VH-VL binders against Probable Brix domain-containing ribosomal biogenesis protein. Designs and how they scored, part 5

Target 1, 224 residues: Probable Brix domain-containing ribosomal biogenesis protein, of Pyrococcus abyssi (q9v200)
Amino acid sequence: MMLITTSHRPTRRTRSFGHDLERVFPNSLYMTRGKKTIQELLMEAYDRGYERLLIINVWKGNPLKMTFIKVHPDDWGYLGYLYLHGVKLQREMGFRGLNPIREDMPLVVTTAKRVGLDHLAFAQVFSELTTGKFVPRGDKSLLSIADKYNTDVLAVIERHPRGIVVNFYRLDVTKERAVGPLINVKIWIMEDGRRWDYKEAFGIKVKPRRKEGEAEEGARKDSH
Below, E stands for the ipSAE of ESMFold2; O stands for the ipSAE of OpenDDE; V2 stands for 0.75 times the mean of E and O plus 0.25 times the DockQ between their complexes.

## First folded at step 1 (VH-VL)

Design d06 (framework fv_duvortuxizumab)
Fold by ESMFold2-Fast, scan of step 1:
Structure d06 (fold): chain C 224 residues (1-224), chain A 123 residues (1-123), chain B 106 residues (1-106)
Amino acid sequence: as target 1 above (224 residues)
Amino acid sequence: QVTLRESGPALVKPTQTLTLTCTFSGFSLSDSGVGVGWIRQPPGKALEWLAHIYWDDDKRYNPALKSRLTISKDTSKNQVFLTMTNMDPVDTATYYCARTYYDILTGYSFDYWGQGTTVTVSS
Amino acid sequence: ENVLTQSPATLSVTPGEKATITCRASQSVSYMHWYQQKPGQAPRLLIYDASNRATGVPSRFSGSGSGTDHTLTISSLEAEDAATYYCQQYSNYPLTFGQGTKLEIK
């Protein structure tokens, strides 16, 4: 599915996140960035048969941004970006030593039951970014969806009062709960112009306080 | 096992500042998705949310009381603090701290509560 | 603010009967929760996100609803269910609770 790497000089936590993603994105590989350029990564991804290149950028030691790039020998390009509030690693959810998914199976992307239009839109966007298969949830159980689409792995888009959550299930590991990683998305932007921001979606108006005509960084107040 | 416990003065005089401490165990406020809030309940009345602090230091206040409230945390000590200025007899209530945690089953809800601490405001 | 109105304010029922408590929100709610509070005790989470039972909560408790209208149903009532029940929304700040419904068992 994809080649996964980090920006230069990743932290331990960012590397862990990359490895976690390798365990829930079927037919994917986490590769140490080292000195490799974007062009070198694209060549490697193409040679390995991957359709996407994912770059995880860090800020102050934590994953902050996920950049998705379309892999093609003569038509590669940036697809979109997920800006994160944060992530919860698989080990922080009680799961260690999970094996990567080597079998050829789809990543099914669905939603929690009774979500809004923003969650449905993001599920479609996330499926496009990852090459996953979007499946409407309706009243179906995760097990019935997994059975129908012959997969063990699902990305479930969930409500979050400060964003949108992506949570991963590995039914070959446990049918009881998600294994993670848990990804808290605050902003997503597609190169085709589609975009979403939790502040606008939830009616939170951040008015920057201006100093000498410039917005004050970090200026913020609640909806009141 | 998750536990929370409130502490602070039982008696406060009008115009004074109240400071309450919530001490907890069984989770860390550095964990993504975790938060701690304060809720009060005057005798025989309904629950009223006051303030909330999240793992990423995002703070939310009840607008009706925002000018009087400050919420803060000490992650290393597993403590959350609430300061409320200019206390009035109407602020007499039992004050609770409670955890919120996002998970796939629960969303954000107050899943564990402290026992409550009673604060009486009188001269 | 998203105002939650509960009905009825007080409900008296016989053991084995069914109790229905409604909660109406002034704005659409993404997360509606229900809490049980017995005299002298802290509230206890019963139902989260409209219809899911919290850990350890008996199956006789169920929740339903979406948008502005939500319902808590307690079937086959037992003496231990005597308490005040509160709905609470986690969709808008400030977070708000209903005024409570006092359930008395005859």
Scores: ipSAE 0.007, ipTM 0.478, lowest interface PAE 9.2, mean pLDDT 85

Design d07 (framework fv_duvortuxizumab)
Fold by ESMFold2-Fast, scan of step 1:
Order: structure tokens, then C-alpha cells, then sequence
Structure d07 (fold): chain C 224 residues (1-224), chain A 120 residues (1-120), chain B 106 residues (1-106)
């Protein structure tokens, strides 16, 4: 699915988040950034057969921004960005030592039951960013969806008072609860012009300052 | 301060079952994210990972030896146990237990090791 | 399984010189760790996640690399650095170690 890395000089927490994603994005690899340029990472991703390059940027020690880049020999380019309130790591949800998924299976993206239009729109956006398969929830159980699409991995888009949450399930690990990571999205922006901001959606007013969460200059250069 | 210490028999006969105990202090296996593993080293040879157990009772085994290995814990006594069946002279090694707090942080504290010789 | 090959197998260096030990993995590595083992002692964590020095480890030890190729460098070698050094990967289970590099100080 994708090659995952960080901006230069990642924190331990950001590296942990990258590894957590490797364990829930099927056929994906976390790779240490080192001195690699975006062009070198794109070539590596293409050589390995990945369709996406994900770069994770930090602010004040926490994962702040996820930049998704389309990998293609003739048509690579930036696809979109997720700005985060925060993340809850797999270890913080009680899971450790999970193996990456090397089997050829889809990442199914669905929603919690009875979510709003913003959640449905983001589920579609998240499936586009990851190359996952969006499946409408309706009245179906997660187990029923997983069985129908021959997968053990689901990303479930859920409600949050100040954002949109992505939570990951691995049914080969446990059928009882999510394994994480839990990603709380406050802003998403697509290069095609589609965008969403929790402040606009929930009527939250902000004082005039810089955009909340825009802190790492290295991240901006690497991601855009 | 984290400390670990291995204990068990110094001599084992071929076909017998080996049971080793790791007793530790300075952390608890009820602490989220914490695990304890077993690693062995035959004389003059490289380190070989055997098994790990985590705070949530998740257990991982080396596939080459999985049919022979059982790892378990007693969280209240700060102990981890390793059982290996059908011992053979090639299993002669120093056996270590080690602390792990996060996969990115490595095996940061090790016991002194206990030497097990398999001989008739 | 991800096989780790260290080079050289043995290295003899004079005090004050630089030692470089490489570790090549058969598959890309998410986490590479380095350990020091002196005769009769348990291994000691030296470097974790490619380039981070463990607590109490002298600044002359450094790690670098990514993917399949990683390097441990010891600048200005001291007599106490005589030991066998092991790389260890965690990308998935099983955890694997390199065969070791024996460093001798002349």
C-alpha cells in the first residue's frame, strides 16, 4: 500500500506512530527518513510497488500532520493533508508487538453507524488518500464487512466533539475492540480544493493568529 | 533501577524439559507497553531470540522453536517463565531474560544469564 | 526471516583510531539496535532505533543508516571498547541478531 516515513529529526512518539500505521496499512513499510529527499523516497516507493508515500510531521513532540503523495512514474504528486489534534498510540490502547500485514488484502474504510455527512465525506477522502476501499456501513457489523471483503483490517471513521476520529481494527488480533492508532483529525485539505475544518463545522471562533498546527518549517518543505 | 535475574537447572539430560525463571524488579508487567523476552547464546555463537511476553499477556515465539516453547508470567510475583521441551545437546547455551519498554527502544536491561548444559 | 549480516567478522584497531561496523539486512528494517557484549557479560544496549544512544553510553558511539544498511561507528577507541558488537532488527517477528563483530584493541 504505502511507504511511511517522517520529516527530518522525528521524535520517538512520531516514529512510534509511523510504526503503528505500518501495522494497520496492509503491505506497507515504515522507513527511517535519514537524509533521504522526497524524490529518493518516491523512487524507493515506486521500486517496491507502493502507490502512496506518507510523510508524518511533528509539532511539540506529537504527530501533527500527515502528507499523502501519489506514487506514479509519470504522474506523481501531492494528494492531501491531515492536520491532527493528536493520536493515541497502539501501546496506549494496550497493544504491543503487532506484526505488519504482509498479506495482500484491502484496507476497508467505513464509518460508525449513524454518522453525519462530514464523516461520510472524510471516509471517502481517507480511502482516496490511502488507496483503501470505502464500504458504506448501513446496518452491517464490522465482522460482516470484513468477511465480505476478505480482510482483517478496517479503518472506522467515528464522531468526536471537536473533530473526526479514525480508529483501526485488526480482527486477526481481536474482534472485541480497536487496536489503534486512534487519529483525531482537526483539518483535512485535498490538492483538488476539497477541505474541512472542525472550527467551521462546529462553529468555533478563533483569534487572528497563524493557522493552528502550522509549526514545523522542515515539514512544510518536505510535504509541499 | 531495573534488574533481572535468571534461574534454573545448570544441567539437563537429552529429551528432558527445561524450565527457566526470570525474576525482576524496578518495573511491573502490569505497566502498559512493558514486555520481557528470552534470548539464548550457545558458546562462541550469536544471540538467538526465543520468545516475548507482554503486559497484556500477548505472547510471541520464534517460529523455528515454537512447538517446543511456552512463555508465561506471574505479574504479582514479578516473574516470567520459559519452558522448552525435548532438550538436545545443541540447546546448550547461556539463557538471558531482558526488559523491553517499546519496540523502538530495544532490549535495554538484561539479566546476567544462566548457563544450561545439555549432556547425558 | 530477516537475516542480518555484519562486516567485518573481526576487527583489530589501535587506541585512538576509529572503528566502523556495518550490518546488512536481507529485508528493510524498521528498527535497528546495537549491543555491546564483553567476555563473560550479558549484552548491553548501545544504540537504539538506528542512531539514538542508550542511557550512559559514551558520545564516541554513534549509529547511522536506514532500510537495509546500518552502521555503528566508534570514534577514538579506548581499551575498554574491546567486545563483540551485535546488530538486532525489529520489523516483525522473529527478532533477529547479526552474527557479531569481534573488536580487538592492540
Amino acid sequence: as target 1 above (224 residues)
Amino acid sequence: QVTLRESGPALVKPTQTLTLTCTFSGFSLSDSGVGVGWIRQPPGKALEWLAHIYWDDDKRYNPALKSRLTISKDTSKNQVFLTMTNMDPVDTATYYCAHLEGYSYGLDYWGQGTTVTVSS
Amino acid sequence: ENVLTQSPATLSVTPGEKATITCRASQSVSYMHWYQQKPGQAPRLLIYDASNRATGVPSRFSGSGSGTDHTLTISSLEAEDAATYYCQQYSNYPLTFGQGTKLEIK
Scores: ipSAE 0.000, ipTM 0.419, lowest interface PAE 16.3, mean pLDDT 84

Design d08 (framework fv_duvortuxizumab)
Fold by ESMFold2-Fast, scan of step 1:
Structure d08 (fold): chain C 224 residues (1-224), chain A 124 residues (1-124), chain B 106 residues (1-106)
Amino acid sequence: as target 1 above (224 residues)
Amino acid sequence: QVTLRESGPALVKPTQTLTLTCTFSGFSLSTYGVGVGWIRQPPGKALEWLAHIDWDDDKRYNPALKSRLTISKDTSKNQVFLTMTNMDPVDTATYYCARIPDYVWGSYEYFDYWGQGTTVTVSS
Amino acid sequence: ENVLTQSPATLSVTPGEKATITCRASQSVDYMHWYQQKPGQAPRLLIYDASNRATGVPSRFSGSGSGTDHTLTISSLEAEDAATYYCQQYDSYPFTFGQGTKLEIK
């Protein structure tokens, strides 16, 4: 599915996060960055048959940003960005020594049963960023979705007052609970212009806006 | 051992600005996922959340009061500050600071340790 | 905002009896938290994430419920349990607390 790496000088925690993602993104590889340039990473990803390059950026020792790049010999480009409140590693959820998924299976992206429109939108965005398959949850169990789409791995988009949480299930490991990593997303931005910010979603402004107080912020939604 | 203690003026006149300090020990706001919030309680009434700040300087405010509130921290001194402008007699309350232990991990936010509270009376 | 309504407002019980305090939310809540406040003291965390007991909280305290209806149960009341009890949610912004239930021991 994708080549995963970090910014040039990753912390131990950032490297662990990269390895965790390798264990829940089917047919993906975590590669040490070293001195490799973006162009060299894109060539490596293409040669290995990956459609995405993921770069994990660090801030003050913790994963801060996930940058997704479309891999193509003639039409590569930046696709989107996830800015993170934080992550909880698989080892911090009680799982160690998980094997990467090398078999050909989809990453199914779905939601928890009780979510809003922002979560549905992000589930679609996350599926686009990862090349996963978005499946609406409805009343279905995670097991029934996994069976229908012939997969062992699901990314479940969940509510959180601080952001949007991505939680990973590995049904070949356990059918009872998520294995992680747990990712708390505070902002997502797509190169096509779509974006979301938890502070705006919850009525808190991210930063002062030059247009603060404009009519559009007080526009009547029940007329016209 | 986790401890928090509020400090500030006991008496504030109407229209003045209130500044409260929360000093804590047994944890650090450099710790990933940890936060500190402010809650108040008018005499004989329910608890009301005011604001919180976390390890990455992310701030949230009660929308009913946000134009009046500023929360900040000094991580090196283990202190969190709350400023509330244009004080009114209805703002008379006991003000608490409390720790939020972990809210990046999918658990919804709650307060596990509280300061003893500081009483602020707003009167002319 | 998500309004939390507690019932009853006041509950008078005899030692050894079971007390049930309910918290009804105007919007669905997956994780309700509960606090105990004795006169002149700061609130103390009792239950977090719906059903987990906080450190030092006796086993007679339990939390249950999901959706709009949540319950705090004290299975065998003791004199020291006289206090006001508050529910709290942050399933949706902003944080909200219930109005409180005052528990009096006869």
Scores: ipSAE 0.007, ipTM 0.509, lowest interface PAE 8.6, mean pLDDT 85

Design d09 (framework fv_duvortuxizumab)
Fold by ESMFold2-Fast, scan of step 1:
Structure d09 (fold): chain C 224 residues (1-224), chain A 120 residues (1-120), chain B 106 residues (1-106)
Amino acid sequence: as target 1 above (224 residues)
Amino acid sequence: QVTLRESGPALVKPTQTLTLTCTFSGFSLSTYGVGVGWIRQPPGKALEWLAHIDWDDDKRYNPALKSRLTISKDTSKNQVFLTMTNMDPVDTATYYCAHTSEYYYGMDVWGQGTTVTVSS
Amino acid sequence: ENVLTQSPATLSVTPGEKATITCRASQSVDYMHWYQQKPGQAPRLLIYDASNRATGVPSRFSGSGSGTDHTLTISSLEAEDAATYYCQQYDSYPFTFGQGTKLEIK
């Protein structure tokens, strides 16, 4: 599915996140960045048959941003970006030593049963970024979806007050709970112009940014 | 061990501005996903959430009070501040600050609270 | 805002009995917390994310529910459990609390 790497000077935590993703993105590889340029990484990804290059940027030791790039020898390009509130590593969820998925199977992207339109939109976006297959949840169990689409791995889009959460299930590991990593997305931006910001999506309607001369004029409540 | 302690004036006159300080130890507001919230409780009444500030300086306010509230931090001093303008007797309450964990946002460690009486 | 209504307002039980406190939300809630507040003290987190017990909380406390109806259950009640219990949603801003349920041990 994809080649995964980091920006230059990754921390141990960021490298752990890259390895966690390798364990839930089928047919994917985490590669040490070293001195490689974007162009060199794209050539490596193409040579290995990957459709995506994922670069994880860091801030103060933690994953901050996930950049997804379309891999093609003549028409590569940036697809979109996920800015993160945080991640919870597989080891922090009680799972260590998970094997990468070497079999050719789809990553199914679905939602929790009770979600809003923003979550459905993001599930579609996440499927586009990863080359996963979006499957509407409805009343179906995760097991029934996995069986129908011949997969052991699902990314489940869930509600969260600070953003949208992506949580990963490995049904070949456990059918009882998610294995992680848990990704909390605060902003997503697609190169085609689609975008989402948790400050606009969750909670009370946010007032428009005021100009200096309008501060007093705009001093009304932002809820009825 | 995570600890928080509120400080500020015990008595405020109507129309004055209240400034409360939350001083904490055992964690840093530079830690990814960590935050601090302010909650108040008028005597004999329910808890009311006021404001929240996160590690990345993201701020949220209760819309009912947003025009009166400002939350800020001084990460180097392990302090979070809450400012509330135009105090009124109905704002008499015990004010708490609390730590919020990275992902589940439960207020898992609270300060002892500081009582603020608004009276002439 | 998401209004949380707790029932009952007051509950009186004897030691060893079971207490059930319900929190009804005006909008569906995935992330409900429960707090215990004893007189003169700050609240203490008991349950987070509907059903997870916080550190140091006895196993006799449990949370359940989804959507608009959530429940806190305290089995084998002890005298030390006399307190006011609050539900709190953090599903959306503003975060809101229930009005509280006062549990009295006879």
Scores: ipSAE 0.007, ipTM 0.571, lowest interface PAE 8.8, mean pLDDT 85

Design d10 (framework fv_duvortuxizumab; at its last look DockQ between E and O 0.03; V2 from the best seeds 0.00; counts 0 for: pae E 12.5 > 2, placed apart)
Fold by ESMFold2, look of step 2:
Structure d10 (fold): chain C 224 residues (1-224), chain A 121 residues (1-121), chain B 106 residues (1-106)
Amino acid sequence: as target 1 above (224 residues)
Amino acid sequence: QVTLRESGPALVKPTQTLTLTCTFSGFSLSTYGVGVGWIRQPPGKALEWLAHIDWDDDKRYNPALKSRLTISKDTSKNQVFLTMTNMDPVDTATYYCARVLYGSGSYFDYWGQGTTVTVSS
Amino acid sequence: ENVLTQSPATLSVTPGEKATITCRASQSVDYMHWYQQKPGQAPRLLIYDASNRATGVPSRFSGSGSGTDHTLTISSLEAEDAATYYCQQYDSYPFTFGQGTKLEIK
């Protein structure tokens, strides 16, 4: 489904997140970034038959951004970006040693039973980014959806007080709860102009500061 | 509007078990990324985290007190319970429940008013 | 355990002046959080995720810093700001709080 890698010089937490995604995106592979350029990554993704390249970007040791790229020899391009409040890893949710999925099954993207229009829009967006299949939830159980679409893997879009959550289920592992990773999205942007921002959605007014000479939010040194 | 309220006994004798209830409104523990935690504060002392429980029934405890603490929830009643065994006068404190938001870091965005528990006699 | 040490322990400041409260962590913290506690009241969230103000917090409160050194700044103190201030982290288990800084208005 997709080739998953990081920005240069990832941390252990970022690598763990990439491996967790490998375990919930069917037929996907986590690959060490090394010195590869975007063009080289696209070539490797194409040669391996992946339709998507996912790059997990790091800031100050945390996976804070996911970049999705369409893989095509003549028509590649950036599709969109997720900016994250944060993640919760599978091991932090009590799951270790899950095997990647190597069976021919889709990722189904759906929602919790009671969500708003922003969540439905993001479910469609997430399905486009991941080549997953968006299935409207209605009153259906996750088990009935999984059975109908012949899959064990669901990404469920859910409400959060200051973001949109993606939770992953592996019904072959347990039917009782999500296995993770949990992804808390604060902003998503598609290259076609669609976007969502938690500050606008929740009426939060947050402004960048330049009092200490910082040129940009998040551009801080890890030194005294 | 998010509110939390602690309830339980004001006076506990040494060696007894304390059970506290947090009743909340304005949110549900069926919401992913949300939890409820307990924090205490002895008179004139700093805040001390005790435990929290999240939407997925994941439970975490202060390692120094783990053998004495049990946290549980009833999602349908919007309640979280904390049990602390073998109470001692040193455990005299104000006990707070608070909503936990999980993310890159985790923090407590809404707090109850607190309930004062005295351990004596 | 990530130990948070605040300084100063007590800070006496004239209304209208600037107060600076430091929180030093024994391990790096990306997402420091800050709370205000007035006498007889529960703590109140001021700053989350290093620099974001919680709902209803005046713009005179700001958080900054990175790594092991973090700062809460109150730029134009008012009498109502008399309180004890705590930093808190959960970049790593367990949750830890600083020991508190008592801010007094002269």
Scores: ipSAE 0.005, ipTM 0.478, lowest interface PAE 12.5, mean pLDDT 86
Fold by OpenDDE, look of step 2:
Structure d10 (fold): chain C 224 residues (1-224), chain A 121 residues (1-121), chain B 106 residues (1-106)
Amino acid sequence: as target 1 above (224 residues)
Amino acid sequence: QVTLRESGPALVKPTQTLTLTCTFSGFSLSTYGVGVGWIRQPPGKALEWLAHIDWDDDKRYNPALKSRLTISKDTSKNQVFLTMTNMDPVDTATYYCARVLYGSGSYFDYWGQGTTVTVSS
Amino acid sequence: ENVLTQSPATLSVTPGEKATITCRASQSVDYMHWYQQKPGQAPRLLIYDASNRATGVPSRFSGSGSGTDHTLTISSLEAEDAATYYCQQYDSYPFTFGQGTKLEIK
């Protein structure tokens, strides 16, 4: 599915995040970046049969940006970017040592129940970025969806006060809760011009311009 | 020491295309968290961001001017290029290139001295 | 876009006095930046990420604020502080600047 790597000289936390993603993206591999160029990474990804290259960019010790690149010898290109508020690692969620998925199954991308249009839009975008399958949630359980599509892994788009959250379920591990990692997305940008910004979505209380009511200067006709 | 220098024509005719070059030193555009952007300032007016390019070759444009702007880079030469089409007298300004740092926030920490571009018939 | 409105447009102060410049954003900003521009010069970074002083910036300069309201404070003005000051954000796309505040030293 994806070759996952980092920027140069990643922190331990960033490496851990990369490994966490390896565990939730089917048939994916985390690779140490070293001194490899993007071109070298693309070649390796291609040779190994991956369709996506994911680069986790680090700032001040934390994941800041996820860059998705399409892997094709004749049509490689940047697909999109996720700018992150932060991440919560699987270990921080109480899960350690999960095995990568090496069976042929799709990554199902769905949403929490009763989400807005922005969440649906992002779910579609995230499926495009990851080569996952978008499935509308409706009123269905995650188990029902997983059974229908013969998968043990789901990415679930959830609400957050400061953005959009991606959480991951491994039903082969537990059916009760998400295993993570939890990704808090601040901004997403696609190469085709589609974008979303949490501040635009949440912050513009456009105070209705109070129509300054034309104070009808009631001409007090002083009937003198 | 970080330095940036703008170069290009001082005079452009209306409807013509402006091409500017930013040559920088003391840093590399291959470095994570680093970009180079263009900002302009008409005489006596405020600063306006135009575009920037980062280490991943991600390009961002001012939405109001996107159709007229193209930004590119030559990392090996430490150069960033900006083209602006269909120039108008209203585009008369001092044009700056600046280094963009990405972090908790994104800001311009080093600026060139600017190059003045006059659009006049 | 996130529109930044500075106040006042012009400020005249006496050396040794305190100056306060406000930047109000149309949307919440977590990391506001501030620049100083002297006549005929390029802008200079003063404050980054809300409250951090850039290299070589005197301690009399400070940044504060949260949400939509941010402030640049100069605790004791010096003659060399005469300049136009700009706030800037990139918490939301696109980059935006305030309209500027001209500080004059009486």
Scores: ipSAE 0.008, ipTM 0.522, lowest interface PAE 8.3, mean pLDDT 91
Fold by ESMFold2-Fast, scan of step 1:
Order: sequence, then structure tokens, then C-alpha cells
Structure d10 (fold): chain C 224 residues (1-224), chain A 121 residues (1-121), chain B 106 residues (1-106)
Amino acid sequence: as target 1 above (224 residues)
Amino acid sequence: QVTLRESGPALVKPTQTLTLTCTFSGFSLSTYGVGVGWIRQPPGKALEWLAHIDWDDDKRYNPALKSRLTISKDTSKNQVFLTMTNMDPVDTATYYCARVLYGSGSYFDYWGQGTTVTVSS
Amino acid sequence: ENVLTQSPATLSVTPGEKATITCRASQSVDYMHWYQQKPGQAPRLLIYDASNRATGVPSRFSGSGSGTDHTLTISSLEAEDAATYYCQQYDSYPFTFGQGTKLEIK
């Protein structure tokens, strides 16, 4: 499915997140960034038969941004971006030692029951970014969906007070609960112009971005 | 200095709802990798985890008791609450709150002194 | 759920001797944690992430093991070490504790 890596100088958490994603994105590989350029990563992904390159960027020790790039011999390019409030790692959800999925199976993307239009839109977007298969939830159980589509892995789009959550289920591991990682998305932007921002969606009033006055970067100096 | 302290009723009648408060200081429940959990211990018995709530408002419950438990927080007051419905004499125990720390593993590094809850008619 | 079984249930030792407490997990555990509980007190973290001593814990306490078998060792026992000891895991949800091992100093 995809080649997964980080920006240069990843934190331990960012590396853990990359490995967690390797365990829920079928036929995918987490690769240490090292000194590799984007072009070198694209060549590696193409040579390995991957359809996507995912780059995880950090801020203040946590994954901040996920950049999805289409890998194609004739038409590679940036697809979209997920900006994150944060993530919860598989180990923080009580799961360790999960094996990557090396079998040929789809990543099914669905929603929690009783979600809004924003969640349906994001499920479609997430399926496009990952090459997953979007399946409407309705009143179906996750087990029923997994059985129908011959898969063990589902990404479930869920509600959150301050964003949209992606939560992963591995039915070969447990049929009772999500294994993670849990991804809390605050903004998503597609290169085709589609976008979503939790502040706009939830009607959160924010102070206007400061355009004038004293710069935030500078400190006041009286004089010497 | 990290401290936690439990408070709540010492006596509860069968079928009533128990509400416990954990008040803490020396850390913030908005800090990444930090949570607060509830653990109980019946007299002379082992420790049993009940629920925890984390920095991101994620809530986890003991599956054996999930239908009876609700955990919530007030981050501005440094408080975590546990509500347990339909109390029964077998729920008589000392109830502890403790800080959850997420490292390589996940464990409880600081504990409150515990509050004893007796369920009897 | 990952069931933790401790052995022995009770242990009586003389000051200066070594005590060994075992925790057997029904599923593999990479990071076992250990707690000490004295009568009338809350549990106190002793060992976290298999082998790390918590702040203020004497060097005579050590943890080891991986997979299904884990061990807490207390060398050169002192009278103050009389307590019940518990293992705990969260490699698998939910959090589980062992049944406890009561250590008596004679």
C-alpha cells in the first residue's frame, strides 16, 4: 500500500507512530528517513510497487502533519495533508508486538454509526489518500463489513469534540475493540481544493490572526 | 511534588450510585502521556483496575464493569470523577486514584491514599 | 484478558536473605511493572518497564524477565520490606494485576 517515513530528525514518538501505521496499512513499510530526499523516497516506493508515499512531520515532539504523495510512473504528485491535534499510539491503547499485515487485503474505511456529513466526506478523503476502500456503515457491524470485503483491518472515522478521529481495528488481533493508532485530525486539505477545518465546522470563535502591532517573534527593548 | 487524594461517601446503600472525586496537584491532565485512573481493592483481595481518562479525554473502562462506570474530568480544577451505578455489597472496597504514565509500558507512578466505601443496607 | 498469576502466594524469609517473586502471564508481556503495598497503605511503584527502579527505591530491588515469566528479586531483605507485592501489565488492554505475594520477615 504505501511507503511510510518521517521528516528529518524524528522523535521516538514519531517513529513509533510510523511503525503503528505499518501495522494497520496492509502491505506497507515504515522506512527510516535518514538523509534520503523526497526524490529518493519516491524512487524507492515506485521500485517496491507502492501507490503512496506518506511523510509524517513533527512539532513539539508529536506528529503534527501527514503528507500523502501519489506514487505513479507517469503522474506522481502531492495529494493532500492531514494536520493533527495529536495521536494515541497502539502501546498507549494496550497493544504491543503487532505484526505488519503482509497479506493482500484491502484497508476498509468506514464510519462510526450516526455520524455527520463531515465524517462521510472525510471517510471518502481518507480512502483516496490511503487507496483504501470506502464502505458505508449503516447499521452493519465491523465484523460483517470485514467478512464481506475479505479483510481484517478497518479504519473507522469517529466523532470528536474538537476534530475528526481515525481509529483502527485489527480483527485478526481482537474483535472487541480498536487497536489504534488513534489519529485526531484538526484540518485536512486536498490538492484539488477540498478542505475542512474543525474550527469552522464546530463554530469555534477565534481571535483574528494578528496582522499589525508588535510582532510575536520580537521582544520589547527599552534601550541601552 | 505530585499528590492525589480521593473523596466521596464512606457508606452507600445497595442499588445507589457512587460518585468519587480525585483531586490532584503537581501535574496537568493536559500533558501528553499522562492520565488518571481508578483502582479498587476489596478487603484482603487483589487490586482491580476500573477506568482511566487521559490527556486527550480518551476514556477506558474495565470490560467487566463498563456498563456501570462513567469517568470524567475537570482539567481547570485538577479533578477526575468516577461514577458507579447500582452498588452492591460486593463493591465494598478501598478506592484509589492514581496517575497513569505512558512510557515504554504503562503504569501508575503516584497513588492517592485511598477512600473506603462500604455498601450495606 | 491477560491473567497474571504470582507465586508463591506467601513467602517467609529471614533478614539478609534473598527473596524471589514470580509473575506468570497468560500472554507475552514485554514490560512488567511491580508495586509494594504495606498494611494500611496505598501501593507504591517499585519497578517499571521490566527493570527500572522508581525514584527512591533501594538498589536491592530488581526486576527481570520477558515473555510469560517475570521476576522481582529482593536481595539482602530488611524488616521494612514486609509487604504484599503485585505485578501489573498493560501490554494488552485491560490493565491487569497479579493476585499478590505476601512477604513476611521472621
Scores: ipSAE 0.260, ipTM 0.725, lowest interface PAE 4.1, mean pLDDT 89
ESMFold2 (binder alone), look of step 2: mean pLDDT 93; pTM 0.950

Design d11 (framework fv_duvortuxizumab)
Fold by ESMFold2-Fast, scan of step 1:
Structure d11 (fold): chain C 224 residues (1-224), chain A 120 residues (1-120), chain B 106 residues (1-106)
Amino acid sequence: as target 1 above (224 residues)
Amino acid sequence: QVTLRESGPALVKPTQTLTLTCTFSGFSLSTYGVGVGWIRQPPGKALEWLAHIDWDDDKRYNPALKSRLTISKDTSKNQVFLTMTNMDPVDTATYYCAHSPFGELLFDYWGQGTTVTVSS
Amino acid sequence: ENVLTQSPATLSVTPGEKATITCRASQSVDYMHWYQQKPGQAPRLLIYDASNRATGVPSRFSGSGSGTDHTLTISSLEAEDAATYYCQQYDSYPFTFGQGTKLEIK
């Protein structure tokens, strides 16, 4: 699914979060950043067959920032950003020693049964960012959705007083509760212009604005 | 801008099958979370949801009418179809198709509607 | 199914007055949508998620409520607001609409 890494100076907690994501994003890999540039990471991701590059940053301490980049040899680009209130690690939720998901299966993105349009908009956004499969919840159980889509892993978008929560379920581990990590999103921004901020009680997604080019194509510019 | 337009026969005889076409622009049924629903309204009565189809070809039907309804799509032509069997005079209504930006959850843009009268 | 009952069935109001339409659900609904339908026209989305105005909807329209009781309020009625108003829930399948409230402006 994706190559996961951190900023050049990650905290131990940020590294643990990257490992947690590797355990709930099917066919994904957490890789130590070291001195690698974005271009080097994109080449590595492409060589490994991943469609996304995820970079996790510590921004002013907590909260964290998650940057999603489209991986393609000729048409890579930034897709969007999640600014976080914080995260709860799998170990903080009582789960240790989870194995990465090696079997070929989709990441299903759905919602809790009773949520608002903000949550549904974010579920769609999160599926676009991760290449997951958005499935409307309706009256379905998580087990029935998992069975229909031949998956053991679901990202469930849930309500929260201070934002939007992403909570991960691993049905091969437990059918009773989420395993985590729990991600609390306070702001999300897409490069196509869609955005949401919990303080603004923003509803349905903003109409995307088409990108206007201002640079002269073909001109050799050097502004360093 | 999102636009939808319904088309089909204005008159259907009892026991016949109704087929309606919804042609749209301004969005694609290949986009995650996007769907199209069909809603009808008999003269002077309330709105009634009939069926929904989404980007994933997941189909949902009003349980009261499920045995009579088939919804399908042609994503390359930007079209959604509704077929309703065994038409009866009580099925006389204006039929609408509508855009749903989050699957089947709300209808933010509607077609103008097409009136179907069931009579001999 | 979740039955939505609107009250009143018909409402007659003078321009400049306030109109209040109630939608009562047989099962709890956290988020209710509201539509406006003028004679001979398709419905138009007014309010989504109980209280958010749809694009292009005048500020005189507002929604409120949670659980089983939801309300649409039009603060300074204008002649163009004569229409039938419908509530809709999406908390449970099948999606259901209220029976409608006809707003007449005299």
Scores: ipSAE 0.007, ipTM 0.510, lowest interface PAE 10.2, mean pLDDT 84

